# VH-VL binders against Integrator complex subunit 8-like protein, part 13

Target 1, 198 residues: Integrator complex subunit 8-like protein, of Dictyostelium discoideum (Social amoeba) (q54vk3)
Amino acid sequence: MNKIFGVKIDSQQKKRQQSNKNLTVFNNGRYLIYIGDIHFDRKFHREALRYYLLGCGLETAFYSDPVKTSVTNSKYLTFLSRRIFDCFYFLRAPMQAIVVSQFFGNLNQTCLVSFKIIQEEYYQLDTNYFQYIWELPLLEILLTTFTKQKDLKKIYLINQIISNPIINENNHPDIRKNFIKNTKHNFWKAISSNYLLQ

## First folded at step 4 (VH-VL)

Design b03 (framework fv_tocilizumab)
Fold by ESMFold2-Fast, scan of step 4:
Structure b03 (fold): chain C 198 residues (1-198), chain A 123 residues (1-123), chain B 107 residues (1-107)
Amino acid sequence: as target 1 above (198 residues)
Amino acid sequence: QVQLQESGPGLVRPSQTLSLTCTVSGYSISEGYYWSWVRQPPGRGLEWIGYIYHSGSTTYNPSLKSRVTMLRDTSKNQFSLRLSSVTAADTAVYYCARDELWFGELYDAFDIWGQGSLVTVSS
Amino acid sequence: DIQMTQSPSSLSASVGDRVTITCRASQSISSYLNWYQQKPGKAPKLLIYAASSLQSGVPSRFSGSGSGTDFTFTISSLQPEDIATYYCQQSYSTPRTFGQGTKVEIK
């Protein structure tokens, strides 16, 4: 039975379906990011975020694979990360914004914006997202702030992350690279679950 | 906008230490990226020597590890290469390069290169 | 400790021809593969990253494909200015390793 069924699914038909799917994915990804920009410019930050996340999921390595050719401009990818950061900030998701700031490619800028957010939005910092911080200077800013606030729970959580020898740039750089890649992947999966499903 | 420029002696005697400096303009080396050295012997292919991360952490090619050190000078926005106990086999054009694409370590590539500095090891 | 093997070592083609270069990794590197162009006396220039992503400002006649261990680089319509040596490079792990290079010449 399965053999009879299998004969009806030829390689050319399967390749044609896959080709059509790939073409749609490339075109839809760029289109979705474009629609996200329209919503962002109109101050519809939740809608903008959903389109950005869906577009990135189709076009980029946010879910596991590297960037596709249709979104190859590094300046545009930096711009997109800042747009997603702004969306989280305006939606009052400050911890998610702090995590996204690690994607800016400029650690001083990451620390500067994060320090400001931590001061302004202290009581809105969702501890479930602490696990997605990998930059040691950022962890130190969080620890210093929580220590001044005498927040024992947050101090404990950040110390657990800092205590991970992989994050402390131990002697195994390939292990650190893979850990950070997995952390980034897991973050985008968690964000997609929380913001695309709702 | 971002530019890399190698500098250092073009001639080194056998058994001495080869020393090169890469000056970066348009971006602060302490703010991001891996910063690499890559060499190319005359008429041959490319060999990665090592990199220094913006934090100062270094990783070297195991084939050269015992002879290589890399340092950064954030005040001058420079990173340097020292290769000890040189022989004629170390004669090459030495390039410095920026190593890491967007999203940090997710996409690594040498997107910006210096123009290269020829170092000849000869008596 | 990933070895990269390119083929061919050199090729000659006519202007307008389709040119294909292959690169093989000694172990799976997913899509962490870059392609560079090097003209005589010049530094290498990044053309393709992440196996198939075209670097900004690079002509669309250049393309890359593949994943895992087998990769290809294609110039769809060879131009005189494309005379150069082309290198593949893996960025999956350290040490970063390059293929031996493919010299592209015009007939």
Scores: ipSAE 0.000, ipTM 0.491, lowest interface PAE 13.4, mean pLDDT 80

Design b04 (framework fv_roledumab)
Fold by ESMFold2-Fast, scan of step 4:
Structure b04 (fold): chain C 198 residues (1-198), chain A 121 residues (1-121), chain B 107 residues (1-107)
Amino acid sequence: as target 1 above (198 residues)
Amino acid sequence: QVQLVESGGGVVQPGRSLRLSCTASGFTFSSYAMHWVRQAPAKGLEWVATIWYDGSNKQYADSVKGRFTFSRDNSQDTLYLQLNSLRPEDTAVYYCARDLWFGELDYFDYWGQGTMVTVSS
Amino acid sequence: AIRMTQSPSSFSASTGDRVTITCRASQDISSYVAWYQQKSGKAPKFLIYAASTLQSGVPSRFSGSGSGTDFTLTINSLQSEDFATYYCQQYYSYPFTFGQGTRVEIT
């Protein structure tokens, strides 16, 4: 079996796709990710990011399809999350990088890398992206750092997010899951608007 | 420039073990799926194993399942193949190879020079 | 497992000849075929993927075609450096399998 965007494709799946007119879109997305890697290896991080987002966008109807966006965030973006994270980090967009680290699939790795970035790039943290943090340990790292810096405005913003009952109260798991799906969807729509759809 | 260098081959008795290594350079190793392919003397190519970019998914040829273990250390840009319970039929040159593009696409765009494993009584 | 059968197993050709190597899969594999060149004592070199897409840096005299079960590798105007064994590989499903190889001997 082959993998594309982290999803295994078995022989029956490939036969269905061969007869499906959507195969062209699927193949173009894969090609765009490949072009992104070429730019990334040349250290053209903005261009690499555009191709990565375009590749993901073709799979998700440019993040306008919540169902496809949900599947992509669970399967395709785990591999690409590290590349997209690096692109944002090198483009001096550390808050976007911290948001993307939540897609790594390993919360300890997310917290470790985010703590390092927060310490190194404190003054570059764009508060417009705080709303896309859903992992409570990460929010606590941000709050602790802002408290140490006596940054009252950032403390207020993070506390607004932490105090959300969906995040902070022990609620039914499906309610939290749906909230996170919507947060992921809205993040990729915002990123596509800001970096891809010029 | 992409380079893959294998090591760890040698001559061993049946039932013994060897650990093969492959050191990668010239590309972002942690972003690529990697493969092992072997070739017995005067024979064709045989796929042995595949490992995903982060080590979370591994696939093995039926002939080596349960005997060989594939692993990677992304911090050292190194690939490992642990060969256990070796048989004469495992005698081959072992190549490490890189998957094309951004991960597990299952065709091998760059190959190392190979390391020889000989299982002889 | 999907069996890949190449023909011929070997043949001699002269510089300038057009050479065709055939690869047959035991079942429909769409276009999921790659081709490799291996010179004596060396590692294989990647030539073609998706049955017909030429890898960057591979001379244009190489071309691939086919879909389903029948695939061909063609070398237009054979050069002396093309003396090698050629392998097809399916990557449609695990386990990945190679053809037995076709040795091209230059006269």
Scores: ipSAE 0.000, ipTM 0.439, lowest interface PAE 16.1, mean pLDDT 79

Design b06 (framework fv_refanezumab)
Fold by ESMFold2-Fast, scan of step 4:
Structure b06 (fold): chain C 198 residues (1-198), chain A 123 residues (1-123), chain B 112 residues (1-112)
Amino acid sequence: as target 1 above (198 residues)
Amino acid sequence: QVQLVQSGSELKKPGASVKVSCKASGYTFTDYAMNWVRQAPGQGLEWMGWINTNTGNPTYADDFTGRFVFSLDTSVSTAYLQISSLKAEDTAVYYCARDELWFGELSYGMDVWGQGTLVTVSS
Amino acid sequence: DIVMTQSPDSLAVSLGERATINCKSSQSVLYSSNNENYLAWYQQKPGQPPKLLIYWASTRESGVPDRFSGSGSGTDFTLTISSLQAEDVAVYYCQQYYSTWTFGQGTKLEIK
């Protein structure tokens, strides 16, 4: 259920037809993403992001459903991840953008865009989001950049992630898979709290 | 095999209520929304609304608010349509049909349908 | 809601000939983000539930014969059966899924 959208719908229930259409809009992922694109084209990136987050199935827990890992090459989910990435980038949330780049389904593209952002927006990288990086090549890029900058705090934080036995040792594949699933779920919870619920 | 199986036909008097079931098998129930579609005798298809199988939140088309209730029992992968205060105009075949909850390779309309449940309302 | 209007209401076509069914939406169903039209075509035979034939205006559902094709964009769409067969006798419905779900009134296809 969506409590925030429920409040808006309740305000219009005296006009039943309009309230039903509003409820349908908030429950139709396709239409919500389309509305997000309208806001994005008008450069209303925060509103676009809210519609994209709702539309990508956070209400349906798609990012935490284990069966969704089998559809990793969904072309529109990949496209949606790129749109959400753009929203974070234009909202000057570069670290969140870097985290979202891990969902692109193309690790080379993830590394390419992340490297550029790390170089351009170094001082805007929110270290609270470092915990949501799981791709080893991306962690390597971050570590190399922080070492070059002699940023001891960021070096320490990335080394703590790399030193996690789940992601840096030959563990059972299911352990790593479940860790990544939980990391994705925790990220979308954090993002929902910051961007959707506020 | 992916399948939706609906409950049998119902004959009801005006003012009664009816509850139609739609049992899913062969796929993860919560990955797909469930749509309800009505077809009156000799008439076309009419979309009634859908229910989010993960959250249980229903959405009704404008003509189907009030007397119509969508619900779920996730433990048995079953969706339900309840109609209260039945009227003669409710006489129709009621279909359930699955639909994807987000965009992706499977975003292509209602690909799997139940066989339909005939509800007849007469005195 | 988007209103879907089909034409003709009824059509009789000889076996082996081309059948054409038209569908018009009251507003565009073209989704700008992926440049796809959110329009589907369904076939319904007597006593059976509808069967999905075409989605995204022109993409054939798996298992649907290649004589069925969809075309069009924005507000004007066409379902074409290139060489009509006896088993194609049915009512055909267009449906938009761009803003909620709305069906056309249906087109009854018969053999001459």
Scores: ipSAE 0.005, ipTM 0.462, lowest interface PAE 12.8, mean pLDDT 79

Design b07 (framework fv_ponezumab)
Fold by ESMFold2-Fast, scan of step 4:
Order: C-alpha cells, then sequence, then structure tokens
Structure b07 (fold): chain C 198 residues (1-198), chain A 122 residues (1-122), chain B 112 residues (1-112)
C-alpha cells in the first residue's frame, strides 16, 4: 500500500493484521491490497488485480456507496483506483482502464491518462464498456478521437451515451447521482464476474 | 508552457549534504512524477530516483537508497533532492525531469530542468 | 539492473551523410502491455538532455523527420538520415520497462 499511496496507512493496518489468525488476516481489505502490491511488483498483474478487487469490495462495497467513505477513505480509494487502472492497462484491457480512471477523484488526471490510452490503443477499445462512462469530458475525448478515425460505429455508440437526458440534461440532481451509482455498481459487478470468478 | 527551474550551483566538502530544488510550472504539479538524473563530468546519465508529488511516495536507485531523500512542497510546486555523505564521485550535474505516473514505467521524460552543478572537493 | 550497451561510443560522421547508433539491452524491454519502453535522448554540449524518440519508434514533437528509431526485444537502432551540424552531441538510449531505469553509456556524434 505504501507503494500505491505513499502514506503510512498500510504499515499500521498490516501490523494489526499480522497479530490475527491467517484466515482473518486474508479477509481484511487493506491487507489484501498489500498482497496485491506484492504481486504487482512481481509483474503478476492478474493476481494483483484479483487481490485489489477483493480488498476494494470488502472496504467500499465495490465503490457503490460514497456515503460509507471518510475523507481519508476517499483518498485511499483514489490511489487504489490508480493501481487497478494500471492492472487493466497491463492486462491489455484499455477500455476497462479508462472506465476506472473515472474513480480517480480528479477529472484532470482522468482525462490526461485516458487521452494517452485512447491515442495509443484506439483499436483495442472494447465497446461493451462504453456504457460505464459517465464523465462528459471523457466522452468528448472519445468522440473527437472516433471522429478523426471516421469510426461510424463508435461515434454512434458514444453519441447515444452523450444524448442520454439523465447524463446531458440533469434537471434532477438525485436522478443523475443514482444513475452514476448504479453504473458504478454494474461495472464492478461485470469486472468481478470476469476477473474474480475465473 | 511547462517549465522546470532548478536551484543554483553548489560547492560542498566530502561528508556534507546537498539539497537541490526543482520548481515546476505550467502544468498541474501533482499529475506527473519528478525524476532525478545525474551526470558526472564527461560521463553518462544515471537515474537516481523519483517522487510522486501527490502522495509523496518515492523510489530510489538501489545504489543510492541509503544516501538520497526526495521530498516535495505542493504549496510551491517544488521537489527537493537531498544527497548525504558526499564523495568526490558525487561531483555531477543533477537534473530533474517530468514523467507520467502510471505503471512505474518511464516513457515521458518530456521536460527537463536546466541542471544544477554540484562540486565535491576538499 | 538492466544493462544498456551502446555502440559505437564515438561516431565521427561527414556532414550530410547518414549515422546509425545501436543500443542493446541485457533483457527484453517488452512489457506485459505489449509496449517496449525504449527511449532515445539527445544532449547538445552544455544543455540538458532532450527526448527524441519514445517507445522505440515514436518521434517527439519538434524532432526533425531525419531521426528515426527501430528495433525490438533487446536490439534497437537510432538513425539520422542526413547529419546536420546541429546534431553534434551525445545520444543516449534508456529503458523504462524495468525499475531501476537505466541509460546506455552514450554515443558522441562528431562532424569529421
Amino acid sequence: as target 1 above (198 residues)
Amino acid sequence: QVQLVQSGAEVKKPGASVKVSCKASGYTFTDYYIHWVRQAPGQGLEWMGRIDPSGGSTKYAPRLQDRVTMTRDTSTSTVYMELSSLRSEDTAVYYCARDLWFGELSEYFDYWGQGTTVTVSS
Amino acid sequence: DVVMTQSPLSLPVTLGQPASISCKSSQSLVYSDGNTYLNWFQQRPGQSPRRLIYKVSNRDSGVPDRFSGSGSGTDFTLKISRVEAEDVGVYYCMQGTHWPYTFGQGTRLEIK
């Protein structure tokens, strides 16, 4: 975790967890993330991702409820999302990485790294994950790139998302917030099915 | 415009410490890692380490790990590199350089500071 | 650590002629994402290094098209199709795939 966050959180958590029985230790989210870091350093990105997702699921209910997070937890989630992003990128899942970039808590960072990936990995962008993008600036980056490439199918799919009244014309703030919450939940559900169960 | 501006030349005696600064401007300071690279007179480039300005996390070259410390001040967008227990072999030009943060991969190094000459002599 | 070996270390070239610099790594620079993090830098006398090429063959903005990079795995080449006076300096390859990042020893390009 120190490797992810540059903070002391994992050292204190790890010391406490090491005093417990092994089975209990492995069920604690922060310790699972620490194990994920070990795998990441060894370039075992799928194994690292598995531990990150398990740890994230235990700590955050798969990012589905922001109300459960403190300011400290919010920073923790942001840094963890950067490592999950890295795992997807190295596993050649660039579209999943772009979706995860929306969890960074800094839209400028989201757009910066996503723009880089979109430019480099345009042909590998899995359209099944377009449905999990809710940030308008990111959708605009995708639309601009697809327009330059004259990819009519991808232009059409992104325009459908942009034209969604809930995303584009939010007259009811609670409706947009609930839509985004459901989108986040459905994304992590799909990812867990693909990466945790196999 | 992106700019990295380093502190001025230093002359130190063996055994002393030196602290070099690198002030960033023209971009969001916390969006990029800052790396330190040195070059001894007439020699090649040597990577020393990097810092993540957002969290303060660091990674140092193994050979320098016990002597080098990198810190940052987000209020002034400045990174510091301190090298202790100086030897004549540490005489070099020290550069800071910007790189993207993800994957612990180095691709960018797209902007470099002007360099800081550190001379260690008795 | 990954060892980067450049050849030649000294490269005298006649103005207007092509120049070629080789860079060899002690292990593969292909990362799990399929990309190869091999970069080339130019350092003119008295100046900071400047990035020329990133990820083997991608030319940085503002770099003349006479510069090109190629290679794969462990063997890489930087080529200058027609050397100009302003190209005098030292050229370094660098690997960014494996921490700690390492540079080649440098190739000094001189006009003869």
Scores: ipSAE 0.013, ipTM 0.571, lowest interface PAE 8.0, mean pLDDT 82

Design b08 (framework fv_nepuvibart)
Fold by ESMFold2-Fast, scan of step 4:
Structure b08 (fold): chain C 198 residues (1-198), chain A 122 residues (1-122), chain B 107 residues (1-107)
Amino acid sequence: as target 1 above (198 residues)
Amino acid sequence: QVQLVESGGGLVKPGGSLRLSCAASGFTFSDYYMSWIRQAPGKGLEWVSYISYSGSTIYYADSVKGRFTISRDNAKSSLYLQMNSLRAEDTAVYYCARELWFGELSPYFDYWGQGTLVTVSS
Amino acid sequence: DIQMTQSPSSLSASVGDRVTITCQASQDITNYLNWYQQKPGKAPKLLIYDASNLETGVPSRFSGSGSGTDFTFTISGLQPEDIATYYCQQYDNLPFTFGGGTKVEIK
């Protein structure tokens, strides 16, 4: 250990990480995002998605460390949310696209694009991703559409989410915030598993 | 060994324009994201803009969006900030800074230039 | 935008004292926070990254802790050369934002 020379283990590990990073271009997050853009521009949406997921650190969800690996706190996730949304949309993964639209930072835009997708791709909505919807207006759009379709199973599933006190209560803001944080983390963990490993 | 040198600052009237330059040396400039960060006299730090290593990804703080343009010339190892429609509140020392990245997306500003003063005054 | 509230704005302490500065984020930033030191007339210098990691070459008397919204920066055994303004900075989301700074002076 180098603590006697004013160098802590963490600083030495950082130096080692920097040296290792310089040796591997594919271990550069910014480079991976750039490669993603090249694939996206060439209409290779699956490859683009893979590189975007790697590049914005979403794979860090694998470590299951909520303090360090909250993928919702990636500095580039919000910036890339539109590109990732487009990737899912063009890959005909509409429910994943709808979940990603919640990261746009503009709820009206989220509702607008989601409403359009729900109308156009109704029969492709993977119910396994319903659990990752936390925005109440979006849940209400889903519920309204399923009610018009008389889809009892989907109505039931959305009502289970809406009935969660954490989602609709306004008297415990920290609890709701933590629930949403965990939901976001679990979503990106599932996406990494499904699109990078499968 | 890493060095960043800003230039182009000066006195300009409100509504005027200035172009700042930052000359980089001692590292492979084209491998790094670069930022402009400013500091008004006697005040704190404010991040202004960043540009990716290729120039394809750019972001601006809302206070300068539509007025400032960041660009880079990797062949010359130089970073630029074109400032238009300058306001009194743009008066600051402008620093160019290198973003350091590791395996995780954990950017921080490991090297800064000395800064160049921009004064917007009538 | 994520607002970074830093306190105190200034403090005076004696050589050898333990100095503590706090930084609060308006939303959860996990550990995506850096601390910088700026001496008068100089550019800022990185001291701490990822909330608690000491940058190479930085004296061990400097330390950082915290996660989520509450962060602390500590100087254990203040030295005369530590007279400076200290800033926290979040990189959880764009735009990157800095705290207002804490000016540290020797009595």
Scores: ipSAE 0.000, ipTM 0.442, lowest interface PAE 18.6, mean pLDDT 80

Design c01 (framework fv_roledumab)
Fold by ESMFold2-Fast, scan of step 4:
Structure c01 (fold): chain C 198 residues (1-198), chain A 124 residues (1-124), chain B 107 residues (1-107)
Amino acid sequence: as target 1 above (198 residues)
Amino acid sequence: QVQLVESGGGVVQPGRSLRLSCTASGFTFSSYGMHWVRQAPAKGLEWVATISYDGSNKQYADSVKGRFTFSRDNSQDTLYLQLNSLRPEDTAVYYCARDLYYDILTGLDAFDIWGQGTMVTVSS
Amino acid sequence: AIRMTQSPSSFSASTGDRVTITCRASQGISDYVAWYQQKSGKAPKFLIYAASTLQSGVPSRFSGSGSGTDFTLTINSLQSEDFATYYCQQYYSYPLTFGQGTRVEIT
């Protein structure tokens, strides 16, 4: 009887401890995500991110396997996108957070949170991640902000992306879909290299 | 005692709307992802939609995208499924189901607790 | 979408029998498979997740196995309460999909 301790929370924490004990037995990505959740709840965002990436199968070794490559578009990645977004944001990786916001499945929310981050964290935006933006409204927000800042280098980089015929929506839909799929894959490969291998 | 109770089903003509509700009790509703699964008469199970613990992430089956809307009210421990533009093929028992565990993730996408279901019949 | 195919669609069995139900995925899904039991007129009951992990409270006569594309649910000593329809479900990717079900009938 744990009535005075909050029985529901205590029971779930015990279940989580039990699941962690099984990690080595099952070699199960789900248990890695669960461990990530424990770290996230404790505000250990880098550790949480590492386990989320491992749980989604977003390790460098997996990207040479066609079956494992499909995990980059898995339901876990879609559902974890907000947690991974929070991890990048709190790790002071705002450009990676903006890229991840494209996975939310709600473009209005993507644009709203990204606009806020672009304004608050302007000088921390890592231009190496601009290549992973595929949503045209988000590119327009970046361009408008850089134009107001008179940041010629960032304006140039965003214009290179916008001028790509595949992205401008005037191209065949299947070509755009394949380009976005490859962009997503390359992003998670880069992230896995930077956060799992370093 | 963990319970999910559905309501709002009925008999309607094609093109009409229904709002299904699911009330939760016996667990911390706001900590769990939730799901709707349906079953047509004498047919198997079909996943309809998922919603995250905070309502920010939603997924829908292609057959219902644009017609069904999933929402939740954590203050009332209640789940809603708005069914619009109903078709005869939407005739089914609709089950409310809880995600496998209560973490912040919208589920390991296995359904550990189910309601009793509510019948939706779409006929002329 | 990932298609889940169960076999057989139905069979007759007696109490004490060992029964095996097979579930095949149209592509590799690792171990992201759950199993459910549904009795006539009732909601499904959760049995197994991660292909082989038994949910707490489920009798030990139930077991699951498999990885990749081929999965099995085994009931080692069938009891009267086990006559039901069984469903497998993949949760590897969206949309979530179920097998068509296997009905276990009393002889």
Scores: ipSAE 0.000, ipTM 0.452, lowest interface PAE 14.2, mean pLDDT 79

Design c02 (framework fv_roledumab)
Fold by ESMFold2-Fast, scan of step 4:
Structure c02 (fold): chain C 198 residues (1-198), chain A 122 residues (1-122), chain B 107 residues (1-107)
Amino acid sequence: as target 1 above (198 residues)
Amino acid sequence: QVQLVESGGGVVQPGRSLRLSCTASGFTFDSYGMHWVRQAPAKGLEWVATISYDGSNKQYADSVKGRFTFSRDNSQDTLYLQLNSLRPEDTAVYYCARVEIFGVVTDAFDIWGQGTMVTVSS
Amino acid sequence: AIRMTQSPSSFSASTGDRVTITCRASQGISSYVAWYQQKSGKAPKFLIYAASTLQSGVPSRFSGSGSGTDFTLTINSLQSEDFATYYCQQYYDYPLTFGQGTRVEIT
């Protein structure tokens, strides 16, 4: 959500500003990332995360504006996902980091970093974030680890997600893509609520 | 032991083609993104190209775009770089290199091959 | 593209010396810097990532520091096997870029 307080712009004002907003939003997003990098360098990881999230939100409206989400936004997202992942890693929010790794655009790298984090930070895995995992190989890594640990509660939770037929590759591709889009939106909304308020 | 071995280098005239290969052993090749890095005689390192673990995503340096094609065969643990329309400026030792994950996103090269020399003359 | 500039291009030092090689980025790159050692006729060897994290197996006399635009590689007590060219590399954004290299000669 918005960290800056103010009344919502009415629907007409939103429409009128949409086309001319893109270049300004893009330039502001780049500046916010730069400020985020300064905070990251000073090991102010929570402040860095805040600026990266603001940059992402201004650029992509947290995926709520599909017209603005283009090839440029896809490249920008990959770039930002690395920084946001690093922030969560250093803030010791491993489950959030694992979720963000799904945005890397390289599933095997996603699985490698996630496997390492799951092994190192097992007791820090916040189960509230399991709902934001959509990649089957990642769910299998989690299930295998929880089975080895005999963690019946976590096994149950992951099996509920794996059992969702929308996640299986045999479903119509448009249904899966829409599900993933909504999952991404809900994740960023939850993260903004938890991290932009401070 | 973890190893990368390049082959396919040689001496060619400008405008000709070469196909470089890199064979991987000692690690799960299909789990890693791979890169090519080159070094001209008595000069520094220059990044050439990257390929994702499954071959679906590729990026090239501007100097080689449209001329070089990167591919991989995960069934044979082999990487290929097709060099087309070669120029004298492409003369270099070509290294294949692996990127490893260290708990943070790292696009740095932890394992390098010994290199294969490409010489474009005349 | 992000330009990486090393200083000096070359220098000589004696065994036991503490030596520092610097690397400057044309824009802020946080801590997304790696360092490599390359001996004559050999492939580069990975030394450091994330500006200051030493790769396993690398001697503790090597260290890295810096963030933003200015980075340093330090060898605390030069040994004869440290004769080599050293390269910095940014991985903040594509295209990946290297510094021009610094040659260290041990007398």
Scores: ipSAE 0.006, ipTM 0.546, lowest interface PAE 9.8, mean pLDDT 81

Design c03 (framework fv_roledumab)
Fold by ESMFold2-Fast, scan of step 4:
Structure c03 (fold): chain C 198 residues (1-198), chain A 120 residues (1-120), chain B 107 residues (1-107)
Amino acid sequence: as target 1 above (198 residues)
Amino acid sequence: QVQLVESGGGVVQPGRSLRLSCTASGFTFSSYGMHWVRQAPAKGLEWVATISYDGSNKQYADSVKGRFTFSRDNSQDTLYLQLNSLRPEDTAVYYCAKGEMATIFGLDYWGQGTMVTVSS
Amino acid sequence: AIRMTQSPSSFSASTGDRVTITCRASQGISSYVAWYQQKSGKAPKFLIYDASTLQSGVPSRFSGSGSGTDFTLTINSLQSEDFATYYCQQYYSFPLTFGQGTRVEIT
């Protein structure tokens, strides 16, 4: 079957082109991480954050078409998540730090660091970022803490997120996966807008 | 280059006091939790105390609670450990160490240590 | 307090050997364990964190594994500079606790 040969050749060529593009972005990011580390060491946490975000390709994601924005959810971003977390923490942006902790790739670590931040920085938790939390154990920690504090507004906001059937119901896995992907994308677009362009 | 340099150790009689210092360089000192860890001669490592990046939260090993006080001066990039009511079992090399992250307690850089000897 | 128990207490090995050191926590600590190398008369050096993540600059012959209560540090193809005492440490909860140490000695 000649038609099968044509389809396979095109598919393999497209895979090689995509791999080359991803490698280029990754290599460029190493330099930006290095510059970010220099700024971090000098206590320029906002500048360090900017370079770490550029290293993730967020500048590209902000201006490029939707296909290229998938890079922002790569293993590379997971690697940088701890550096970005530290920047938000020292910039007194604890809620952004808690959201970023979901990218650590270890949910127990996410819950442990978030619990400590919530305890230490309770009054600095920006509720505009609650919408970017998708991990149920983390939502439960927030709800438990807000209930102990008798913070009715924060309880209400977290309950709205927990009540989302896509997050907590026994739905098809792909529906939840796509929702989380969109939530991650929207978070990084918001961060790019607030920290790279302004 | 990250460097931690301890000082203030010495030989003292039981019941006396010493003040240990640790000067930090090569990183943003005010951004990291810091720790003291000791090691008695021919023995293993024993955690002594932890202090948060801003000094507001302090944790101590049960063996030193009420006797040792951990503090930091972020303007001078310096740590202090006040050792009061010293006992022979406090004899050890005392290391200061940097936390890996502000909220996580893996110790990624260590000083060379300062020796505290408590004997008659 | 969480007790960290290391075994063996000492190990005789030759260059090129594979060395495995074990560490057992008295309760579940997820992956919150770090490993350190200490050479005679020197301060400890950070090797591994989160049970299996190698610190930048540490040779790839070092690896860590485990979760929950049982953890291992492995050195593949031991080099002359690897003869040292190794410690595990949990950072799951206070008080922070170390294992007793394992001395890797030259044969």
Scores: ipSAE 0.000, ipTM 0.483, lowest interface PAE 13.3, mean pLDDT 80

